# VHH binders against q05b89: the designs that were tried, part 45

Target 1, 377 residues: q05b89
Amino acid sequence: MLSSRVRLVATTARLVHSLIYSSSRSFMDLKALLSSLNDFASLSFAESWDNVGLLVEPSPPHTVNTLFLTNDLTEEVMEEALQKKADLILSYHPPIFRPMKRITWKTWKERLVIRALENRVGIYSPHTAYDAAPQGVNNWLAKGLGVCTSRPIHPSKAPDYPTEGTHRVEFSVTHTQDPDKVISALKEIAGVSVTSFSARTDDEEQTRLSLNCTQQALMQVVAFLSQNRQFYQKTEILSLEKPLLLYTGMGRLCTLDESVSLETMIERIKSHLKLSHVRLALGIGKTLESPVKVVALCAGSGSSVLQGTDADLYLTGEMSHHDVLDAASQGISVILCEHSNTERGFLSDLRDMLDAHLENKINIILSETDRDPLHVI
Short names: E, the ipSAE of ESMFold2; O, the ipSAE of OpenDDE; V2, 0.75 times the mean of E and O plus 0.25 times the DockQ between their complexes.

## First folded at step 24 (VHH; framework vhh_7b18_3)

Design j4 (at its last look DockQ between E and O 0.15; V2 from the best seeds 0.00; counts 0 for: pae E 16.4 > 2, placed apart)
Fold by ESMFold2, look of step 24:
Structure j4 (fold): chain B 377 residues (1-377), chain A 125 residues (1-125)
Amino acid sequence: as target 1 above (377 residues)
Amino acid sequence: QVQLVETGGGLVQPGGSLRLSCAASGFTFSDYYMGWARQVPGKGLEWVSYISSGGSTYYQDSVKGRFTISRDNAKSTVYLQMNSLKPEDTAVYYCARSTYEWRVTPTGEYTFDYWGQGTQVTVSS
């Protein structure tokens, strides 16, 4: 096998990706489209508190020709989506977050639901699943920094355990019991599997058994073992851990190949986000000429993700006043760009990636109306 | 250990067609981007095409519309269908595994980490 490697030119590969054209467009069934969106980036990576996936569904069957992308779904953006004949709206932020007790004309969020259904438009939100995804919002934000390597600040756990089940149970069987009979009885419990078997020791006249089981089966396994005092006294129950994912998780810790001045970094960030202004807090002892090599970033609201991370610079949309003071006191400069300004630019990359992923079967368009509600005046 | 074995090269006239195959083993094939690169006589390596784990395809400009990359995850095999071949396509073609899906950089830089032995494609009258 050859040891040599070839490096793709990023701009050439990105241009080739952008030049993928379809000679025709068709329609996708909503179910098929949702499956494809999940294959692109699993909703299982969303934070447990989040409200992601299909939030509003027209009565089946529903066919999608036009997928409309927006960061926030406001009433103005909904009107745009309807005028542009959207069949499904992908809203990065979920417009429905807390349970609605009523669907009436009283609040703007309820009106979004009514308008969507009356016009047979679905609403889907990936939200923190795309924050975590390796090809997601934080990867896009990191592209503005220059050539660097990055990793998640808080890696996600894999969606599945590496072995069968969520628990390993180990116990001993003495000469008063037949180990094969015990194993057979346990295997009849749904969600139990034997993945290993300890050899009998001649010196102790007992056999150490090992099995894996689901959390649902664990109580039945313990109940079975408790029928014999010898089993229970020597039982070990191990809770298995899901492995950490290398490139999926919240935030990114980015190390530039070549350090640059803070002033240069600010201009890169302004250019990437297309902003005339950003807010800067200088770290203690730092100036605009100070070198920046390590950047910790989190699109949107970054306080909890960034706290305690050692870096030269924090980059996020918003962060509490006290957390900015804490970072600055530790010599860490902070740049704040407003929440959705650190997210919206990703949608162009998302469209291109989804066009390729869906093989250009449907029309994917971006909101032209969507803007951060806060402006510098 | 990772192994990539190319087959299907040969001599063909301009305008002809060839189909290259790359049998992969030693890793979970369906999780990786796969690609083709070529060593043109007297020049360095250049990329030709790659295919994502999900089946999205990418081509350099000189081969667009003539070459088609595909994969069969059940057979752990990547294919390159080469149509309308030109003398400029004469090269040793290498199958390669990419770390694209698992490496995230701001510039989108990608590398191939494992290569096959290569197969010769010659296009001449």
Scores: ipSAE 0.000, ipTM 0.169, lowest interface PAE 16.4, mean pLDDT 83
Fold by OpenDDE, look of step 24:
Structure j4 (fold): chain B 377 residues (1-377), chain A 125 residues (1-125)
Amino acid sequence: as target 1 above (377 residues)
Amino acid sequence: QVQLVETGGGLVQPGGSLRLSCAASGFTFSDYYMGWARQVPGKGLEWVSYISSGGSTYYQDSVKGRFTISRDNAKSTVYLQMNSLKPEDTAVYYCARSTYEWRVTPTGEYTFDYWGQGTQVTVSS
C-alpha cells in the first residue's frame, strides 16, 4: 500500500504585484503648463516678426494630459493628434502666422483651427523662441558638427531693463547750488531715480548727479535741466541698453576644436540629420578635402542670419540662390538640408527635455505623421 | 597652471553616500563657477552640478534632491555631497571650472574649460 504522498507543490503564485506605478500622470492646467513652457524657454526670445505662444485656446477650463509635438501641423498631423487624444499641440512652426479674417472651411489653416476648437485642443507654437534658446534647435543642430565652441550669431537681449529707466542723465551741481533741492525737484518727475556722487574735477569737489529715467520722463528732465544753464551745458545723456543674454540668440557660430575636411563634415551632418543627401555649394577654391574649422549655422531659412558671417561653412535648411552665390564667392561653402530637416530632429530632444522639465506630469508624444513635404528622388 | 584634483570617489552600496572634493589651484578660485560632470564608460560627458562664485547652485534633474554642491573659497575647494546613490550614478566624476564659453558635444553641452583627472564612483551591491 504505497501511499503516494502527492506533494502538493504549492505553486506560490507570486502575485508579482506589478506595482503598476500608475504614475498618476496628473493633469496640468493649461495656464500652468504654458507658464512652465515659458520657463523652459521664454517666448521673449522669439523674433518680433514671428507669431508665437498659444495660438488656439479652448474655452476654459482646460487641462492637458497629452502634449503632442510636431514640426509642422498639417491636416494629416492634426488627425493624428486627435486620434492620439492630444489636449495641446506644440507645433514648432505656427500654423497661424498671418492674421485670419475668417474662420471657415475654405482653407486648410482655418480648418485646423476649427478642428482644434471642436475637439478642445490647444495649439502652442514656440518657433523662433526655440531657435534662439540655449538648448534650442540651433544648439541641437550644432551637436552634429562635433566638439565645438558655440555662440549665437545674433545675440538676444533681455526682455527688460535690469533697472527702471531707458536713459541715464548725468550732470554736475556746483557748490553754489543746493544739490538737495535739485534732487528733490527731479524726484518729482515720475519715472526718475536719482543718485548723487562726490566727484573731483580739476581739484574741485563737485556733486555729480546720475539719474535714470524712462523715455517719457526724459523730456521733462531735459526741460528741468534747461532752466539752469550750468546744469545743461555739462549734461550727458546715455541711452541704456538691455543686457545681452548669454548663449541665447539666432544662429550659431561654431568653432570646432579640430578642423575636419568638408567631406567629413558632410557625413557628420548627414548622420546627425539622418539624411542620405544634402545640397552642397563649394566656396571658391574649396574642395571636399578643404578644412572646416568654423561653421555658421541656422536652422530653417538661415539667409538673414548667416549673411555676413565669417565662416568656412554655412549650414542651414534653406537659402536663396543668390545668397548661396554670395557665400560661395567669398570662399564659404554652403550645405542645405531642406527647411524642416534642420528642425524636426530636435523634437526628440525636446520631448526628453520637456519630460524632465515638467517632471513627467503629462504625456508628451511626437508626431509620427509629420514629414518633410519634399522627397529627394 | 590650472589644476583640479578630485578626491573622495570609491565603491558604495545603493542608497549610500559619498562626498567628493576638488582642490583647485593656479587661478583665483572665487572668481569662477565650479562644477561637476560625470562620464559613464561609452557614454558622453554629462554635467551634474555647478555652483556660481556667489554660491548659487544648479543641478541636473537626475541628481536633484540627492546631490549637494558646495564650495569653500578659503580652501579653493568645491564639494559634491552625493546621497541616496543609485547604480546609474556609477561614473567617473570630474571636477571642472566653468567659463563663459558654451561647449557643444554630440552628447551635450557644457561651459567648463578645465577638468580634473576624475574620480571613480561605483555604486554596486
Scores: ipSAE 0.396, ipTM 0.725, lowest interface PAE 0.5, mean pLDDT 90
ESMFold2 (binder alone), look of step 24: mean pLDDT 80; pTM 0.811

Design j5 (at its last look DockQ between E and O 0.53; V2 from the best seeds 0.00; counts 0 for: pae E 2.3 > 2, grease 25 > 24.2)
Fold by ESMFold2, look of step 24:
Structure j5 (fold): chain B 377 residues (1-377), chain A 125 residues (1-125)
Amino acid sequence: as target 1 above (377 residues)
Amino acid sequence: QVQLVETGGGLVQPGGSLRLSCAASGFTFSDYYMGWARQVPGKGLEWVSYISSGGYTYYQDSVKGRFTISRDNAKSTVYLQMNSLKPEDTAVYYCARSSYEWRVTPSGEYTFDYWGQGTQVTVSS
């Protein structure tokens, strides 16, 4: 496939690590830090149902010297963050997901909010935005498989190009209607981008106007056009769809350069995740000696992302019992590693990438307390 | 067999200009994104610029407005015009071909699959 709008990640796009700047000599305003985090990986990559971004904010102004990274923000992890003087906690999973009607001492999640605010600590969650990101958690998980090519199972839509607008509005203006006046009036509507060109339909000389507009602006454009019967009767409105991103999206479909046995793949996964045990469901007709070349993976809870994907192996933290049975019936083996075990190791890579991205301006530390709540004994 | 040959490197004073060329062979040049990467002394490779098969251009922040990438599909050649050169631009510059594939290894990820032997660019007083 050939695309002139593909945004490539070059082989030199990997962030460079520097041992020289392992500690911060400066600080950042919270707004500047949030902007830099969004430049690193846009929150627009998050699923529409998600609750991402800044979840708890100390009263402005707020400066950040220490950014604290954790997979889950529990009360134990909060106490660690406070003892380590965090100014902003990046919690991969949003600790606030359901609307809170009250902030009291009753529930553990409310206590997180109270503790954070009392100590002037912000809470930020990237969640599924980092699942989707090219250099995100699923890319980290893929590093454990061996040398492979990788693509999103469900690519994301481009956030801003070709245009921020969601609609195209087109109509023609005769020279007697003063096209420059019409153009000027339309340009005063926020969220409208106007293009014009000369046109002729039969012997009528026209200026063809083409507007890219946001959904909010669309209502105002229609209101404007409704004041003039001749414009309104000749107006065309088109919905725009943005192109899919090549490397951004949910899940990864990974094709190994060299096929390996399932047994070898299991050992690679255990080594990468630093686990003594994983749970395995063999696909029908498969054994530990069966070759694995194509792996579909999704960190965390992968049922919905992985379903229907053809592969030799599914790799995820958790799947429902029935989805495991469905995969196995199709000859697909399944490895389950528990939810946060497939995510937490990424935080070391994230710290290193953020250190480079932020030019070591702030101190970035990783929770030592954070652990998957499920433990094999 | 893919071959990429860079020319045009050299010694130049700060504020000067240099034009790099890359002759490509062994593949259908017009089908591929092409780019430039550089290896700064004491550091790893970093990307500089790339250009799509349709002519869209992309630049690292540090070179935006100073460097211009272009291509001539008829000559299977990609160019990098480098203006307002700074000592920080001193590096070995590599012409590179994009694979479109996101390649993953235990140590990192890559999207370029071939590059040339490089040409030295030195910016000093």
Scores: ipSAE 0.339, ipTM 0.652, lowest interface PAE 2.3, mean pLDDT 85
Fold by OpenDDE, look of step 24:
Structure j5 (fold): chain B 377 residues (1-377), chain A 125 residues (1-125)
Amino acid sequence: as target 1 above (377 residues)
Amino acid sequence: QVQLVETGGGLVQPGGSLRLSCAASGFTFSDYYMGWARQVPGKGLEWVSYISSGGYTYYQDSVKGRFTISRDNAKSTVYLQMNSLKPEDTAVYYCARSSYEWRVTPSGEYTFDYWGQGTQVTVSS
């Protein structure tokens, strides 16, 4: 009677506590998120004609768990955003561009606003700010060209002056005129900073005064100086400019490390943009075998940015017929890829960049419904 | 040939300090931006700081107030003073050169054209 001791092998089910690091994606306050987005790329980079920033604001407080990215916010895309429980929609293009006199159910844009508000979804649009940003849409588009050096076609200016003041006023004070008294009087004017240095003019030692002042202070400074004819007659007033941002601006002028044929460039662009077709205008005397070394590009509607730029090739979404003719007449070939096709692909990169920038605090999703309205047939 | 050689990495306790150095050769050092990037194993390369030829400094938000980048053009060396180190700062730190011009590559390397071999920084108790 061999009692077969059935060793119950206690299968210690190692509960692999899959530490679902539920990365407790922390809710971000809308204001905090907006600030962070602005830190990513300042809205100050946007063109003055554009309508950027928070376009639709739910009533406070508002928290964001899901950021929804899209190139264009159509009604279909809005439905997707709502289904995916978006708290904020980042629409590259502003759905509100022109002022709305009414918010009714009459127009699709008004309906977007209504649906956003009814569902407590914010709408943010960076548009041209992301065009201009160093890591923005135009830079992304340039990645399709190959290895190159790029610079903005229209460099942006810094949002602020490096020092307080918009003007510099320079004049000389003789020793007989008590430079210290003059300096003291000028320093009493709000928005004025004064620097003095010794200068020799015609073998006479003079105190040269250089002051920075705000626009508001300028008239007071002028008024003060006008009281003394000797000061006023030799006064120079300079308008100060904000510094240029080296890597920020509209469009890109790209110089390839190695020249490639136009045909090769076309294939690169198609591959980058995931397009089977593009529209090509050949410059005068150019063929598909012609070398391309310099490419001027601008995502979206590039005519105003590209015009007058010396390059072998223009790359943009759309350009007027006449602008294409002008470019071609100058020997510049033009590739048109349709407006949104030069933009939409950026959103995948944007997602990744924003994930990093926001330290994965929120969920960032890309629209699957968003597409170019045009079909090539 | 362009060479970048990092030194100064090591093991440090949280709250400690390290100073990284990068000796550059094979190019006119003063004409280039220099920077530091770091890579955590299994993660992508993250820029940390860069300094212009003129001495303008830029920092990632995560290191602002703790890290200081500097350069000595006479020695062709860029430095990264790292204070108040945190475990999250554990990474391989790379010295990188950036041309004055914005570089665009298909791989997404926009700013830096040459990298050192890297130096390991470990912040652990």
Scores: ipSAE 0.144, ipTM 0.521, lowest interface PAE 1.5, mean pLDDT 89
ESMFold2 (binder alone), look of step 24: mean pLDDT 81; pTM 0.817

Design j6 (at its last look DockQ between E and O 0.01; V2 from the best seeds 0.00; counts 0 for: pae E 18.3 > 2, placed apart)
Fold by ESMFold2, look of step 24:
Structure j6 (fold): chain B 377 residues (1-377), chain A 125 residues (1-125)
Amino acid sequence: as target 1 above (377 residues)
Amino acid sequence: QVQLVETGGGLVQPGGSLRLSCAASGFTFSDYYMGWARQVPGKGLEWVSYISSGGSTYYWDSVKGRFTISRDNAKSTVYLQMNSLKPEDTAVYYCARSTYEWRVTPTGEYTFDYWGQGTQVTVSS
């Protein structure tokens, strides 16, 4: 960014920057790229148990010319990424999930970290954030069903609107107090936003103060208010409930515009995933000619997301034997395609969307060696 | 006050080598990132390489392995060693000073505030 001390040369610096980006693919600073990835799909959509975001970072500064996409980051895929001069690997599945106590040459996952750092390659994993995203993995999987409408099975909550913070604190300042001094003191607390308005309670004019704050800031706010017994007696503390998002969340419940036979649906799924075979469990009383109108899907391992959902068909990568039996006993057919087969095809869509989102500033390539370790023979 | 002077351009056959130099003055050279960009005929400017104040090097993909950027802080000079030159490398090469501007939430982009006059590199039979 330009500073005030370079005001007269700002057009020259900005022009050369702009011309370089116009003439060819260029560098992006890692921090800027990560911000753009988060604007594309927020990491806040990830499940609370997940390990998402930047997992391995070369020492700053780090610039990215080549973004390398893979579903799984194996040692073979790492070697490919290095040969293709990746500067950042987007691995859909996090190769680092449990805390590492050691970074040695002992295990293959530790070797990935060592190889990445030695070659100044970052590793970023969106994982369940992209499962939830409206333009994400489950939306891509739903495209294979035909013309349908869909909604999340488990919608996400809005992360930061209508208001930021996790709590609202409301209290009144009467005519015996200076509200501006109270507001000033509260604004010194990080993570607090304050508003005020006139109100009448018990036939008395007063200034109502309303603030939103984080849980940590809440403790400081309460400490401040407890120093004045008049505030203490009139304070209300509310936990904020964020609205559900209409199109963001785990899984998709898809309703086809027109039902098709299960046999037709199987062929659509095979074509979309480029598979010769899938595993099918017929629901009780169902045949290949049975109509399918409603499909519940979840890429990867979908048992927990799909459980209890009413549908004609479950579509996922893997599901335990007992969960398949449970679905079939309810008359729900199940199609299993193996874990990463239900995810990897999304990466082509992701590349195209990221090329557009980043305005073709960097080179985005897909792994050619990444594949599901399981094959149906 | 700030001045950057490129030298070392010329005509060379494909597969040949050139070494560009950029003499800097008017600022504390060791505090700044330095870089090279090129103006390719008909294609505008593109990045070539840059080097941090601490000596870390970065390259545009098409020049990785062929070009080497280096700096001599004692001489306030940045160099670009260009090996295995191709006709596509024909351009005016510019030396530039970059300042990494930090704010509470920086954009992370490196901008260039001073440029040299350029030196012509021509690769042809």
Scores: ipSAE 0.000, ipTM 0.132, lowest interface PAE 18.3, mean pLDDT 81
Fold by OpenDDE, look of step 24:
Structure j6 (fold): chain B 377 residues (1-377), chain A 125 residues (1-125)
Amino acid sequence: as target 1 above (377 residues)
Amino acid sequence: QVQLVETGGGLVQPGGSLRLSCAASGFTFSDYYMGWARQVPGKGLEWVSYISSGGSTYYWDSVKGRFTISRDNAKSTVYLQMNSLKPEDTAVYYCARSTYEWRVTPTGEYTFDYWGQGTQVTVSS
């Protein structure tokens, strides 16, 4: 009677509690998201001619779970966004650029707006703000060059003055005049701040007054000073400039640590942009073997930014025929990669940066449909 | 030639302390901001702390209150005292000379022009 002890192999079902970290992706309020996006890169960096920010706003309240990123918002891309249940579309290029006099089914841009609103999808566009931003499109494009030092070609200015006032007015008050009375009178002018300094000129102690004033106050200040010839004749008026923003601006001037051949640079650019072909104009006297040390680049349409910049190579999406000729005549080689090809690749980096910035509170997806309208054949 | 040599890395238990040192040579040490950056495997290089030529200190939020950066200009050395170490602090730590220049590489951006070979810091139980 061989009692076959059936060893019940207790299959300890390791309940791999897949801690589905249900990352409770929290819904973000649209306003909160917009604020956060602005913190990421301020819309104040945008060019004045551009149309950036929230372009289409669903009726409140509106929450965002899915942010959909695209370079261009075409009707096809809109359909994708809707299928993927986007709550907000971040379109690099603004689909609304020119004012719309009507919203009808007649034009594709109007249809975009209609479809967005009907489906309660917002549309946000950063465009040139992301061109100018330190970690923006132009910086991303510069990553394709190799190790380099980069600076904006056109540095951005701060949106505001650090102190109240757009002008500084400086003048001296002689001992015959009561500086305190003058100061008191000036302080009565709204938008004026006054500071007094002791100055020695030609061994005479004088009180020098320095005041900051707004543009509006300037005429009142001048009017006041004009009442006393002694004040007015020695008055200096300075226009104050907004401070420059570090690493912020349009285009990049990139100085490579090591010079490379133009051929090598072309291959780097192709690799970075995932392109098989680019358009090349050789500068006068240049060959594919010519060294490249300094590259001026601007994503998209770079002519206005690159023009006049000293460099071995211009890199941009598109440039006019004449601008290319001008550059070439100066010995500057030009690489054109098509407009959106110098931009679209940035969106992958943008996704990652925004994921981090937004602390993974929302789902960020890239368009798979978005592509350059041009084909190289 | 500019040289930065890190020392002081190692294995430490959570809650432990390490002191990193960086010996600098080949430049006027007192004229430069110095700092520490760290790199976690598979992640980009990130600043941890830097100190001005005048001794002003700056810390990333992740290390604020736990790390202390200091410098000895006479010895051309920058230090990073790391207290209350966490597993998340596990990284290669690099001494770096800060610059105002925006440096671009294929893998990222940074505002330093020279860095050392790095020293491994591992925080594990």
Scores: ipSAE 0.449, ipTM 0.748, lowest interface PAE 0.5, mean pLDDT 90
ESMFold2 (binder alone), look of step 24: mean pLDDT 79; pTM 0.800

